# Miniprotein binders against Uncharacterized protein AF_0758, part 25

Target 1, 276 residues: Uncharacterized protein AF_0758, of Archaeoglobus fulgidus (o29500)
Amino acid sequence: NTMTEDMKRSVMSQSLEQSFKKIQYIIHSVSFGEVPSQAVEIELQGGTLTLDKSDPEFIVAFVNYTETNPSNLPCGRVPNSVPLCINLSTGRLYTACTHTGYNFSACTLNHTIGKIVYRYKDWFLTLEAGSVFSKYSNQDYSKLLYEPRILYNATLSTPGKRFLVMTIPLLDGELSIGGSGRFRFVLNEGNSNVSLISVSNLGQDFNDAYVILRGTENKDAWCRFFERSGDVFNTTLDDTKTSYRRCSNSENAMASIKLSNVHEIIVIFRQVLFST
Short names: E, the ipSAE of ESMFold2; O, the ipSAE of OpenDDE; V2, 0.75 times the mean of E and O plus 0.25 times the DockQ between their complexes.

## First folded at step 20 (miniprotein)

Design t5 (from s1 with L18M Y25F; at its last look DockQ between E and O 0.74; V2 from the best seeds 0.00; counts 0 for: pae E 2.9 > 1.5)
Fold by OpenDDE base, look of step 20:
Structure t5 (fold): chain B 276 residues (1-276), chain A 92 residues (1-92)
Amino acid sequence: as target 1 above (276 residues)
Amino acid sequence: SDRYEIRVRTNDPWLARMIALEIQFLAYEMGYEVTIVIEGDEVRIRFRGDPDELEEFLDAIRYIAQRFAKRLARWLGKPTPEITVTVHTEDS
């Protein structure tokens, strides 16, 4: 059969998207489902598939704008959080707030969650935070192919009070494959970190809460995702608290949680270990 | 098409929330619009469709719920709860 390069690329891309959908499902199953271990087989016709454990970072920060010492915050109200200083513009975390500006005390849930990246020429497919994105290098936007496992449309019987449940896989281990052929790797469940946050218990000790994906290549798509959940997330930012006014213009994918509309927040990090 | 209220009782508030999450995505994948309400250990889903769609959706819900129940219970250090799914027809 004679197939043009474009046709070959198209077929390959579609196949890989389907493979990533399967991988997404398996990651979810291993992380939060009944399967503690699962092997994955994938066929490549070029390109590379790698696990990058350096980016992105997933941060949930409950911020107090006036407290200069993070250690004074009641982080017990945010289980498994760490009192730190956060720069709301850069997303960087510090042990102390040594400077003013956009640095604020916060109870933080912070993990480097990593990403799986398939690269082929000018196209890359990324799985991060349970989401799958597609992007071409010559484009300034990403396409969200498969949504993350985040619950944002559930409510109490009381109107306007919502649940926010975020299940975030932490990708760890090793994965580096490339070229042409069939490859096999194994996913195993790892450690977990669970935070159950009752918003009513936060009191006056926190002014705002933020979700930040630091170091993502898919910022635009994340911003759009947050915007679609406008009852829970606010992508408009206070430019007195951060140098940015909107998620779309920010350095990182960033949104505030509308605490007035949220009854309960659950953040679950589950480690998934990759091995070849 | 008729309107239905599907109730999934888990006897576990954590499992209820996780099931709700899965149902949200299931509905999305199936092209259904649903409203989800969580009350303690019970998930209530408002669904509109024909009887065949309802049955398909129910089967999927049951499958997901059972699939996650054992694992999540163990993970949370709780006994495996029994899951019951009931359907109520709402007035059109």
Scores: ipSAE 0.391, ipTM 0.721, lowest interface PAE 1.9, mean pLDDT 90
Fold by ESMFold2, look of step 20:
Structure t5 (fold): chain B 276 residues (1-276), chain A 92 residues (1-92)
Amino acid sequence: as target 1 above (276 residues)
Amino acid sequence: SDRYEIRVRTNDPWLARMIALEIQFLAYEMGYEVTIVIEGDEVRIRFRGDPDELEEFLDAIRYIAQRFAKRLARWLGKPTPEITVTVHTEDS
């Protein structure tokens, strides 16, 4: 009977993984396509599907290591950013930099972006930040099934410079369904937040830039994604600034942006609303 | 398999950057390895495949570019630019 159960889980997992691929595509299509609203039907096969709006947080931080007052930073050069103090060890944000290790003034772009989670027994499928992950509760690692919409494999024709585009869905609304049979929900487009950053315009006022996913259960998979994108992201970290030498050892998934390799950074947060 | 260069002239450097993102994702979805270079308002995509794969990829690129141009232009407050897609081969 164990062999029969293993075959049933394999067929179920392929079906649910395909459904999550469809949801990923629909999130993008609702955001950028001709269709502002799209219904989805899914067979949950005894599992649950929920929208969790509490985690993770997606943070892009442009950091100055010597300025002690975040309000003195020229955050107008990072449109839509907020001057805050970031602890690069924990990813936590504060209004003031106290004299503790790893606290630095930054212009920050941050949102709690949420996730949708399918649970069946000890198996999870998660869509977060436009990526889909598979994980079993008894394992420390996640599998990245479908990549996020982050451009990391393109160059400008002007020698030596790349550009980075990060399109991150903000998952909002309501979704909590479970059981057997077919279930229906709707995805609707929401607002957008676009930040265009010229690296040359940052000047001497910013030393480093970081991308951080705080509160993800998929840290190992995010770190491997950043490593794959090594022309743009650096997963080797300065432990005097972050307390860690590598993304894999850090509390959160984090990488620095290779500002010497990148001419332009575009960060887009696109709201997508779930409803039944 | 032949080597092709697909050129997407967007007539808007901002649109070129966003279309490059969409093409990278499309290539990933279709299982194609690509190299993407942007010069001003033009996206250049180096692609290796057979003629049927090229036709499939080109059709998808044209569809995405048409859909994307109107929405992105509205989002950025710009006029909708004209888009031209051409293909060039380097294998004989």
Scores: ipSAE 0.401, ipTM 0.707, lowest interface PAE 2.9, mean pLDDT 86
ESMFold2 (binder alone), look of step 20: mean pLDDT 83; pTM 0.805

## First folded at step 21 (miniprotein)

Design ctrl (from n2 with R17S L18S L21S Y25S; at its last look DockQ between E and O 0.01; V2 from the best seeds 0.00; counts 0 for: pae O 13.2 > 1.5, pTM E .788 < .8, off the site)
Fold by ESMFold2, look of step 21:
Structure ctrl (fold): chain B 276 residues (1-276), chain A 92 residues (1-92)
Amino acid sequence: as target 1 above (276 residues)
Amino acid sequence: SDRYEIRVRTNDPWEASSIASEIQSLAYEMGYEVTIVIEGDEVRIRFRGDPDELEEFLDAIRYIAQRFAKRLAWRLGKPVPEITVTVHTEDS
């Protein structure tokens, strides 16, 4: 019966979601350096599981709205950042700044982080930036199943301001499996890039800071995640700078960081290598 | 409902921030509103609930702490470090 098939589909989706929670856990464990390598076994009942290294891009940008040359910014205050021009409407990065429209000089931390995608008919499970999302191809929205490793709800006792930590896995290597049966792959730790930013050290040289997911299919879910921490992230945007008034209306998932509420920001990009 | 402070003592600030991130996600999944304060190697979680909710939340936090300690011991090839979880009430 159709009811029996609906129950089987529900059990299959729950099983795959639990498998993705396990994969997320292992990615975080490898990303924090808790284990150097861990094998994963997954059972598929149709569909495909692939590593897509082409998108999304994760961007943290510290912006100066009046500086005309990005190279003049004190990017040493944002360790490992690159002075670039960012278009806050599109999230695209350039070496040359036109200083018109929505283009601004910034000290930028950015990587193409990739994603793991399970596809079964019109259903997608996606792991990106350490988060797991569920989406049907005929829908404009997606559901955040498991949160990213972004600590936004913590306060440092001294000086009584927020502590923001963003740990973002960079997914690399090879994974392409499909069909039915038991499949095994290995996750290995790779290179790490750590930026420790003291907000008071930024001074007057930066007007705003932004977190942007460019090229994600899960924009609405990312926007809702950012909304959970109105003390740290602001999804109400200045449309004179971004061309949008809200994250939900923007081209990309985008929030500003409320620098007045945040004392320390740590941004970690950690490579996680997939192999079969 | 009473106000509680759950204290998780770790071995360094990195461990504290890692465990705090997992507790943040756990609280959200369980539908609990918490505030988290970090002081050095200690995570303090301020929670409002009844005793049954506290017991459920504490059990989950203890599980996270034990799992984290075992992973770290595996990585370092050392004995499992102590991660201590205690609870303190504000109104009793």
Scores: ipSAE 0.447, ipTM 0.759, lowest interface PAE 2.4, mean pLDDT 85
Fold by OpenDDE base, look of step 21:
Structure ctrl (fold): chain B 276 residues (1-276), chain A 92 residues (1-92)
Amino acid sequence: as target 1 above (276 residues)
Amino acid sequence: SDRYEIRVRTNDPWEASSIASEIQSLAYEMGYEVTIVIEGDEVRIRFRGDPDELEEFLDAIRYIAQRFAKRLAWRLGKPVPEITVTVHTEDS
């Protein structure tokens, strides 16, 4: 008996999901510095696997609603941040504020993080920001298969303090494969950018902090993730600060950080280099 | 069987990925083993087969290209450049 197309897809999708789980694990291992280099072997029965370095963009912004000049912000309190103007509706960053609309001064941690995309006909499997998503072209929603390394109240060396730790892989290098057979590529550890932010040091100079994924095709799933992490993220937005009231209605995946619930924020960007 | 490199220029990197996926799926369904590389807006397909098989595969690729061109035109609301398909014989 010949297997139907749907059955073939089902079998293949399960295999590829497992492969992506493995890839995610390896990325995390490399990102945490546990493994400096790791070879990955995957078997494809059709489809394409590509690295897109153009999207999405991951932004952590500490915003001051009154300061009109970003350069006046004490961005030293947010290590490795850059003073910029951010439009909280579009997520776009500017060197100067226009003083109109939803543009505010901010200390920003901003990186284009990229994504790995597997595509077979109308099915997409995407790895971005350490998360794995599944989506069909005929659907308006994505499914989060594996969660990112964004942890609330992670156990660290300081008792009694609540931490928010975000480990975000920056995907770089080259990856473009397609066809049937076994394919091999290598992941190598790259540069890292670490920000240790003490919330108590922020003072009155920062009103709110936001996490924004700009250019993602999985906004709905990201919003749901933030909602499930309601102890640290707020997906309800102030419509006086952004044109949107909710993450689900926003242009980008967007949530504010509940600073009152966190003592320290740790943001780690780790470059992961793909090569064939 | 001869070895061929089929190049599909899409004029759109996103569409290149989409077309590549469809071509790969088609190849799989037809029982052909192919290797696909995407470079910008160009899809490169390594194919091994006889001339008749190549022609059959090319016809299918051209059909896909046409379909995607129409889709792109619809999405952009304007005519899009023609997607070109070229074939090169690889050296033995």
Scores: ipSAE 0.000, ipTM 0.163, lowest interface PAE 13.2, mean pLDDT 86
ESMFold2 (binder alone), look of step 21: mean pLDDT 82; pTM 0.800

Design u1 (from n2 with E15M K70R V80T; at its last look DockQ between E and O 0.70; V2 from the best seeds 0.00; counts 0 for: pae O 1.7 > 1.5)
Fold by OpenDDE base, look of step 21:
Structure u1 (fold): chain B 276 residues (1-276), chain A 92 residues (1-92)
Amino acid sequence: as target 1 above (276 residues)
Amino acid sequence: SDRYEIRVRTNDPWMARLIALEIQYLAYEMGYEVTIVIEGDEVRIRFRGDPDELEEFLDAIRYIAQRFARRLAWRLGKPTPEITVTVHTEDS
């Protein structure tokens, strides 16, 4: 019985992983590239596939450690950002700073981006921020199956700083399917939010920049991803600023952007609307 | 020589950055290691492989670039950039 279940899971998992790869591609295509609309057909042999719009939240924060009033920050240098107070420990954002603890003024790009979750018993397959993760409930770690659409391995012709381009799909709409059978849903492009940031223009008004995935269940995998991108991300944190020394120990998946190594940062949020 | 430099000229710096992103991902998906350099509106990809692998990679690049450019240009309200893909053999 257990063996049969394991065999079944193995077959299903491979199939679903491929399906999620396809979904990832389609999301990317709809969000940032090729088509404004695309239908998706998947076959399920059990389990549930749902859109969770509540988590995670994707945050890019440009922080000033000394400015007590976020409104004094030149957030125009971070297009489409909002001056807010961020607690770098919890990742929470506030309209006003208490100026205690790990609360700092920041220009923030923040969106609840949501996730697609396939669940079959104790196995989870998740798509969030363009990445696909696999996790078993009895494990404390996730496996990154497919990398997100984040450019971090590009440099200028002259030896120097890198480009960082982050394309983040904002999942919206409705998706809830389950059971056995063939299911069809449609993805449509929605609104976009684009921020083009020249690091040289930031000046001294920003001390550090952070990428935070708040509320993710795949923190460990995200941390490893950031570590692999060590040229642009730093998973070693200043515990005087973030309360944590390492991403792996943080409440959320968090890394600082190595601004000294980055020439340009582009953050693109694109809404993707799910419908059945 | 098994070393190649692929150059993708997009005539649009914005497009170049997005093409670079896509090429990075393509390389990842295809299991190729590449070095990407962006110079203005041109993306330079250092690629190591045999001629068959190169051709496969090039085909993918051309396909993605063309479709991407048309759709993206429309979406961003920009003219459709002319994309040129060239290959240069590097010395061993």
Scores: ipSAE 0.460, ipTM 0.761, lowest interface PAE 1.7, mean pLDDT 91
Fold by ESMFold2, look of step 21:
Structure u1 (fold): chain B 276 residues (1-276), chain A 92 residues (1-92)
Amino acid sequence: as target 1 above (276 residues)
Amino acid sequence: SDRYEIRVRTNDPWMARLIALEIQYLAYEMGYEVTIVIEGDEVRIRFRGDPDELEEFLDAIRYIAQRFARRLAWRLGKPTPEITVTVHTEDS
């Protein structure tokens, strides 16, 4: 009956949410080399768990609004970045800039990072960019259950400005399991890319910096997360550059980085390989 | 409740930044509001609570900081730094 179903649903959701917390922890930990492989056990309770490598894309872009050729930008100051043209309305990246609309030259750090999705009927648990979200398929909102590993509320005493650390797992390999009972899969370390950016060295060569999640179904939750760090992330957007006035109205989850408040930015992409 | 400053000396400025991230996430999980400042190789965490909450937080910080430092040092091919955790009471 409906009361029994509600009790089962509550117990199931708590169990699966705790399992995703464990997976989140293991994903964060695997790529630092002490244990190259770790098995995970999960009870799927009639649902499915899949790795989707096609979305979302995580983008950190250092933008110059007046330079028309991205190859002229000093992208060496943003280690591991690629000079590309970004459309700030759509988050799409191009090798050459059109000089119309919302296209701008940028030094970009970007990866298609993928997601792990648990589905049971119309309920989804998603792990993407190190965060865990809960969403029903017919809703236009999602709930952030476990935050990403992004340090935004810390200060370097010299010079008394914020620093930002973003650690973003890149999910790769294969995972597709489902049914009832206990299942196992293995997470293995992969490659990592570390970019240390001194904001003072960016100077006048870059006007703004942005963090964008392109293709996420959890935009509203990402926007609310960015709002927590009002000294570092700005969810109020310049609509002449982005076509939107705020993160909540944009096509993608996006925020600018307040470069006047931040001295140092560290971006780490960690590959984690799933296998069964 | 009392004001404390927890100091975590990592002896490696790079390590300090990553340990600060771990401590921020730990505070989030435990429901504690903290302010984090890095001075060179030292993470300084301002925390308000009672002595029992402080000891709980300190135990968690010691555990996470040492394990993370060993893991990261091994990954980077560096010697594991000695992590020192001290507590200072604030005067205000």
Scores: ipSAE 0.658, ipTM 0.839, lowest interface PAE 1.3, mean pLDDT 88
ESMFold2 (binder alone), look of step 21: mean pLDDT 80; pTM 0.774

Design u2 (from s2 with A15M K70R E80T; at its last look DockQ between E and O 0.74; V2 from the best seeds 0.64)
Fold by OpenDDE base, look of step 21:
Structure u2 (fold): chain B 276 residues (1-276), chain A 92 residues (1-92)
Amino acid sequence: as target 1 above (276 residues)
Amino acid sequence: SDRYEIRVRTNDPWMARLIALEIQYLAYEMGYEVTIVIEGDEVRIRFRGDPDELEEFLDAIRYIAQRFARRLAWWLGKPTPEITVTVHTEDS
């Protein structure tokens, strides 16, 4: 009986992984260029597929450790950013800094980006921030199946300088399907938030920059992803600033951007609207 | 296998970055290892493969560049970039 279930799960999981790959592609196409609208058809043999708009939150924060008033930061150098206070330990954002603990002034690019979750018994298949993850409930780790649309391995003509491009889909709308059968939903393009950042223009007003995924169930996998991109991201953290020494031990998936190695940064949030 | 340098010029530095990202993932999807260098408005892709693989990759690049560049330009409020794709054989 257990063997039969395992076999069934294996076959189903492969099919769904392929479906999620397709969904990932379609999300990208709708979000970042190819088409404004696309219908998706998926076949399920049990389980549920839902859109969770509450988590995770994607945060890019350019932090000044000494400035006590976020409004004094030149956030214009980080287009479309908002001056806020960030607790680098919890990842929480505030309109004002308490000037205690791990709270620092920052120019922030922050959005609740949401996730698509397929659930079948103890197996989770998740799409968030353009990435696809697989996780079993009895495991403390998740597997990154398909990488996000983040460019980190391209260099500029200047040796040692890299270009970082992060394209993050914001999932919105409605999606809730379950059971057995063929289901159809539609993806439509929505709003966008674009930040074109020249690191050289940041000056001395920012000490560090961080990428934080708050509320993700795949923290471990994100940390590994950042580690793989060690030329651009640093998963070793300053515990005097973040309370943690490593991404793996942090509350959130968190890495600092190696600004010394990155010449320009592009952050694009693009809304995708789900409907049935 | 021969080494090639594929150059994609967009006449827009920012667009070049975005196209580079697409090319990166295109290569990934096609199972090719590439090195990408961005110089101004030009994306340089180092590619290793046989002539058939090169042609396949070039076709894919042209396709992506044509379809995505127009859409992205519109989305970003920019003019459609002039896309030029050239290939050079690298010396061993």
Scores: ipSAE 0.551, ipTM 0.809, lowest interface PAE 1.3, mean pLDDT 91
Fold by ESMFold2, look of step 21:
Structure u2 (fold): chain B 276 residues (1-276), chain A 92 residues (1-92)
Amino acid sequence: as target 1 above (276 residues)
Amino acid sequence: SDRYEIRVRTNDPWMARLIALEIQYLAYEMGYEVTIVIEGDEVRIRFRGDPDELEEFLDAIRYIAQRFARRLAWWLGKPTPEITVTVHTEDS
């Protein structure tokens, strides 16, 4: 009956949400914990669980609005960055700038980080960038269930400015399972990239910095997360640079980093490999 | 409930920043609200709770700080820093 169906759906959603919290924890433990490999068991309850390596892309871009050739930028000041042209309206990256209204030279830290998606009928549960989101296809917003490992609300007492630390898991390997019953897969540690950036070392060669998630289906939830930052992330955007006034109205989840308020930025991409 | 300041001295200023992230996330998972300030190589965490909550939080901080520091030092090619955790009662 209808009451029984409601109870079944509530039990299933709680079970899968707890399983995704466990997966989130294991991703962290394999990335930064004591063990390089850990098995996961999950009951899929008739849904599918898939690793999608094509989306989203996580981008941290240090932008110069007047330089026409990205290769002229001192990208050595942003360790492990690549000189590219970024379109701040679309988040797309190119090897050359054509000086359109939204294409700018940047030193970029970017990876396609992937996502784990559980789907059951119209319900999606997604792990991306270390965060877990819940969304129903008939609604236009996502619920952030478990936050990413991004530190934005802490202060260096000298010089009295914020510092920003972002640890982003890069999901790789193979996972595509579905049906009923218990399923097992293994998570293994992979490579890492660590970028330690002193804002004072950037000099006058960069005008702004941006964090962008391109291709996320959880844009509104990411925008709300960035809005919590106080004086680190600015979700009010310069529309002459981005074509949008706010993160919520943009094509991608994006925020600028208030470089005047931030002394240091640390970005870590940590690969985690899925296998059966 | 009393107000405490937990101090984690890492002896490596960059390590302090990374350990601060782990401590913030630990607090989030445990349901604690904290304020984090870094002074040089020391992470200072302002925490409000009773003595049992403090001991639970301290034990968790000691565990993750040492394990994270060893792992991160390996990845960065640095010597593992000595981690010291102390607690101070906040008088205000």
Scores: ipSAE 0.673, ipTM 0.846, lowest interface PAE 1.1, mean pLDDT 88
ESMFold2 (binder alone), look of step 21: mean pLDDT 80; pTM 0.760

Design u4 (from s3 with K70R; at its last look DockQ between E and O 0.36; V2 from the best seeds 0.00; counts 0 for: pae E 5.1 > 1.5)
Fold by ESMFold2, look of step 21:
Structure u4 (fold): chain B 276 residues (1-276), chain A 92 residues (1-92)
Amino acid sequence: as target 1 above (276 residues)
Amino acid sequence: SDRYEIRVRTNDPWLARLIALEIQYLAYEMGYEVTIVIEGDEVRIRFRGDPDELEEFLDAIRYIAQRFARRLAWYLGKPTPEITVTVHTEDS
């Protein structure tokens, strides 16, 4: 019965989206200090659920357009950053900077953060960077179902200062399940990497700061998220520096941070470990 | 309902920023409307509710604040800063 199968497919889709909301909540609870460990049970009716540790990469880069040697940058002002050369067109990082094309010296905070992917036929449900995305292979775009913890204090009544907090879970461990039935896995807290940045202390040593997600299959959704957060992020890009005029046309999801609107930046990478 | 001001003294201005945003998220998730102000190393949360709602909110705040403090201190290689949570009744 096609009508019954359509209703079953709709219920399965809603059930799995709710399960991913639960997984997102548990990741937030474990990665952000609410609980140290939590078990998850999930019911699958086909498809696969896997942890992919190979991408995406989350990059925060504080760029100097005229310095040709990254080692000359005062990266101590961006704690835990590494002086590298970044290609702002591709998001790739290098140890040597030729300062040709779109290569610039930067103090970089970068991690491969991984993702949880559920695949069922042409439907993908992805958790990456603390966000949940839904995508069908016959669509050009992803839906952002649940937003990341990238927060700007426009809603806080803090006088005189604005700050940006980016709290990004790093997904590690093992998860690969598939088929039908009930499955159980455990999420455990891991290590964290915290960078506390005062924008005034950056001085004139950095021209721009960028957030880049390299290797995401949800670029269009990330670009829309950055656009909705326009008080903080600028998705209009300088094409002499990036080769693109907008996030939507770039190879990777990327936005510049409006440093004039932000006094302090806090970047947190928090490891979450999956086990079965 | 009564008006309260919850004060979270963190003894670390950066920790205050992190805790403030976490409390904002917590309040949103619990369905509470709050106003949050950061004054140096102290987070001040204005809250309207009954005593049972206040007690629930305070328990959640204490748990999150202490966990955040331990995690930040561990990462930075320094002693866990003292967290103090107090409540004051506000005049309307």
Scores: ipSAE 0.143, ipTM 0.563, lowest interface PAE 5.1, mean pLDDT 84
Fold by OpenDDE base, look of step 21:
Structure u4 (fold): chain B 276 residues (1-276), chain A 92 residues (1-92)
Amino acid sequence: as target 1 above (276 residues)
Amino acid sequence: SDRYEIRVRTNDPWLARLIALEIQYLAYEMGYEVTIVIEGDEVRIRFRGDPDELEEFLDAIRYIAQRFARRLAWYLGKPTPEITVTVHTEDS
C-alpha cells in the first residue's frame, strides 16, 4: 500500500509540477503583457488546488535608521512607495514608529501577493511571487522547482554594478478545485504598480534596503535563492537592526539589497485575476 | 561550439532592463548559460553554443521582443520601442 501510494504520488507529482510550470508561464504572460487573458486546464487525481490571498506579503523597504518620522523620507525617489514604520524583525508595517526596538522609518513597497497551493496529503506544491516550491510536511525545507522572474546577474559595462529587476504577480480572484477530473479556470490581467528606482538618486536618506517575504512557508528556499544571488542580496543581517543575523534564522524570508552593487532597481507588481 | 555576442537594442534604458530579465529567464528555461551586460538601452548577451542552438535562442529572443516589448513599454509609460537584434561571433 505504501509503495503503491508512493508510486502514485511520484507520477502525479511530475504531472503537477509540469502543470505548475505551465501556470507559472501563463501567469507571467498575463501579468506582463503577452496576453490579457488565458484559460488554464488542469487534470487532478486527488488533492486540492486553492488560491490563498492572505499570504505571503512581499515587502521592499528602503530604510532610514535615524529618521523618526517616516513622512520626512523622500519616498518620491521610490515611486509608488508609502512612508511607513517597519519592524525589521517581524516585517510588520505601521503608520507610526514607536522608535523602539527594531522599528524604523521606511519607504515601503508592500503587497499581499498570495499563493496558489496544491495540497495532496503531506505534499505541497506552491506558487508564490512567481516561484514554484515543493515541500513535504515531514521536512523542514522546501525545494525551489522553478525560479522567479527576478534579474540578479546582469551587470553594467562597468564592473561591479548590477541590476535588480523584480516582477511579482499579485494573485487575486477565486480558485478552489478539488478531487479528480479535468478543471478549467481563467487568468485575467489586472492592475499594476511599477517602481523605477535609481540607486544613485537615493542619496544618504536611505541606509539600507530589504526584501521581505512575510508569511511564507518556503522561507528556507527563499533564503537559499537570495544566497545564490549574493551579488545583489545579503542574507547576512545586522542583528542590531533586524534582530537576526541570518535569513535562515529570521522570522520571514529576508535579505538586504546590496545598494553598493546595484545601479538600478525595478519592482513591478502585477495583478492576476483568477476565475472559474 | 562557438561563442556569440547577441545584442538587443531598444530606445529605452528601463525597457532594456526588463528585456534582460526575460532573456535571463529564457536562457534558464532553455538550459543555456549566458552572461548579460546592460549598457544604456542595449542588452549584450554572451552565449556559447552551436549554430542550431544559437538560432533557437535568437528565435526565442525575437519572439520576446515582438510579443513583450510593446506591452512592457506600456507598463513603463513609454512609447512603443524600436528593437533591433544583432549577433556576432567572438574569437575563441
Scores: ipSAE 0.591, ipTM 0.820, lowest interface PAE 1.0, mean pLDDT 90
ESMFold2 (binder alone), look of step 21: mean pLDDT 84; pTM 0.823

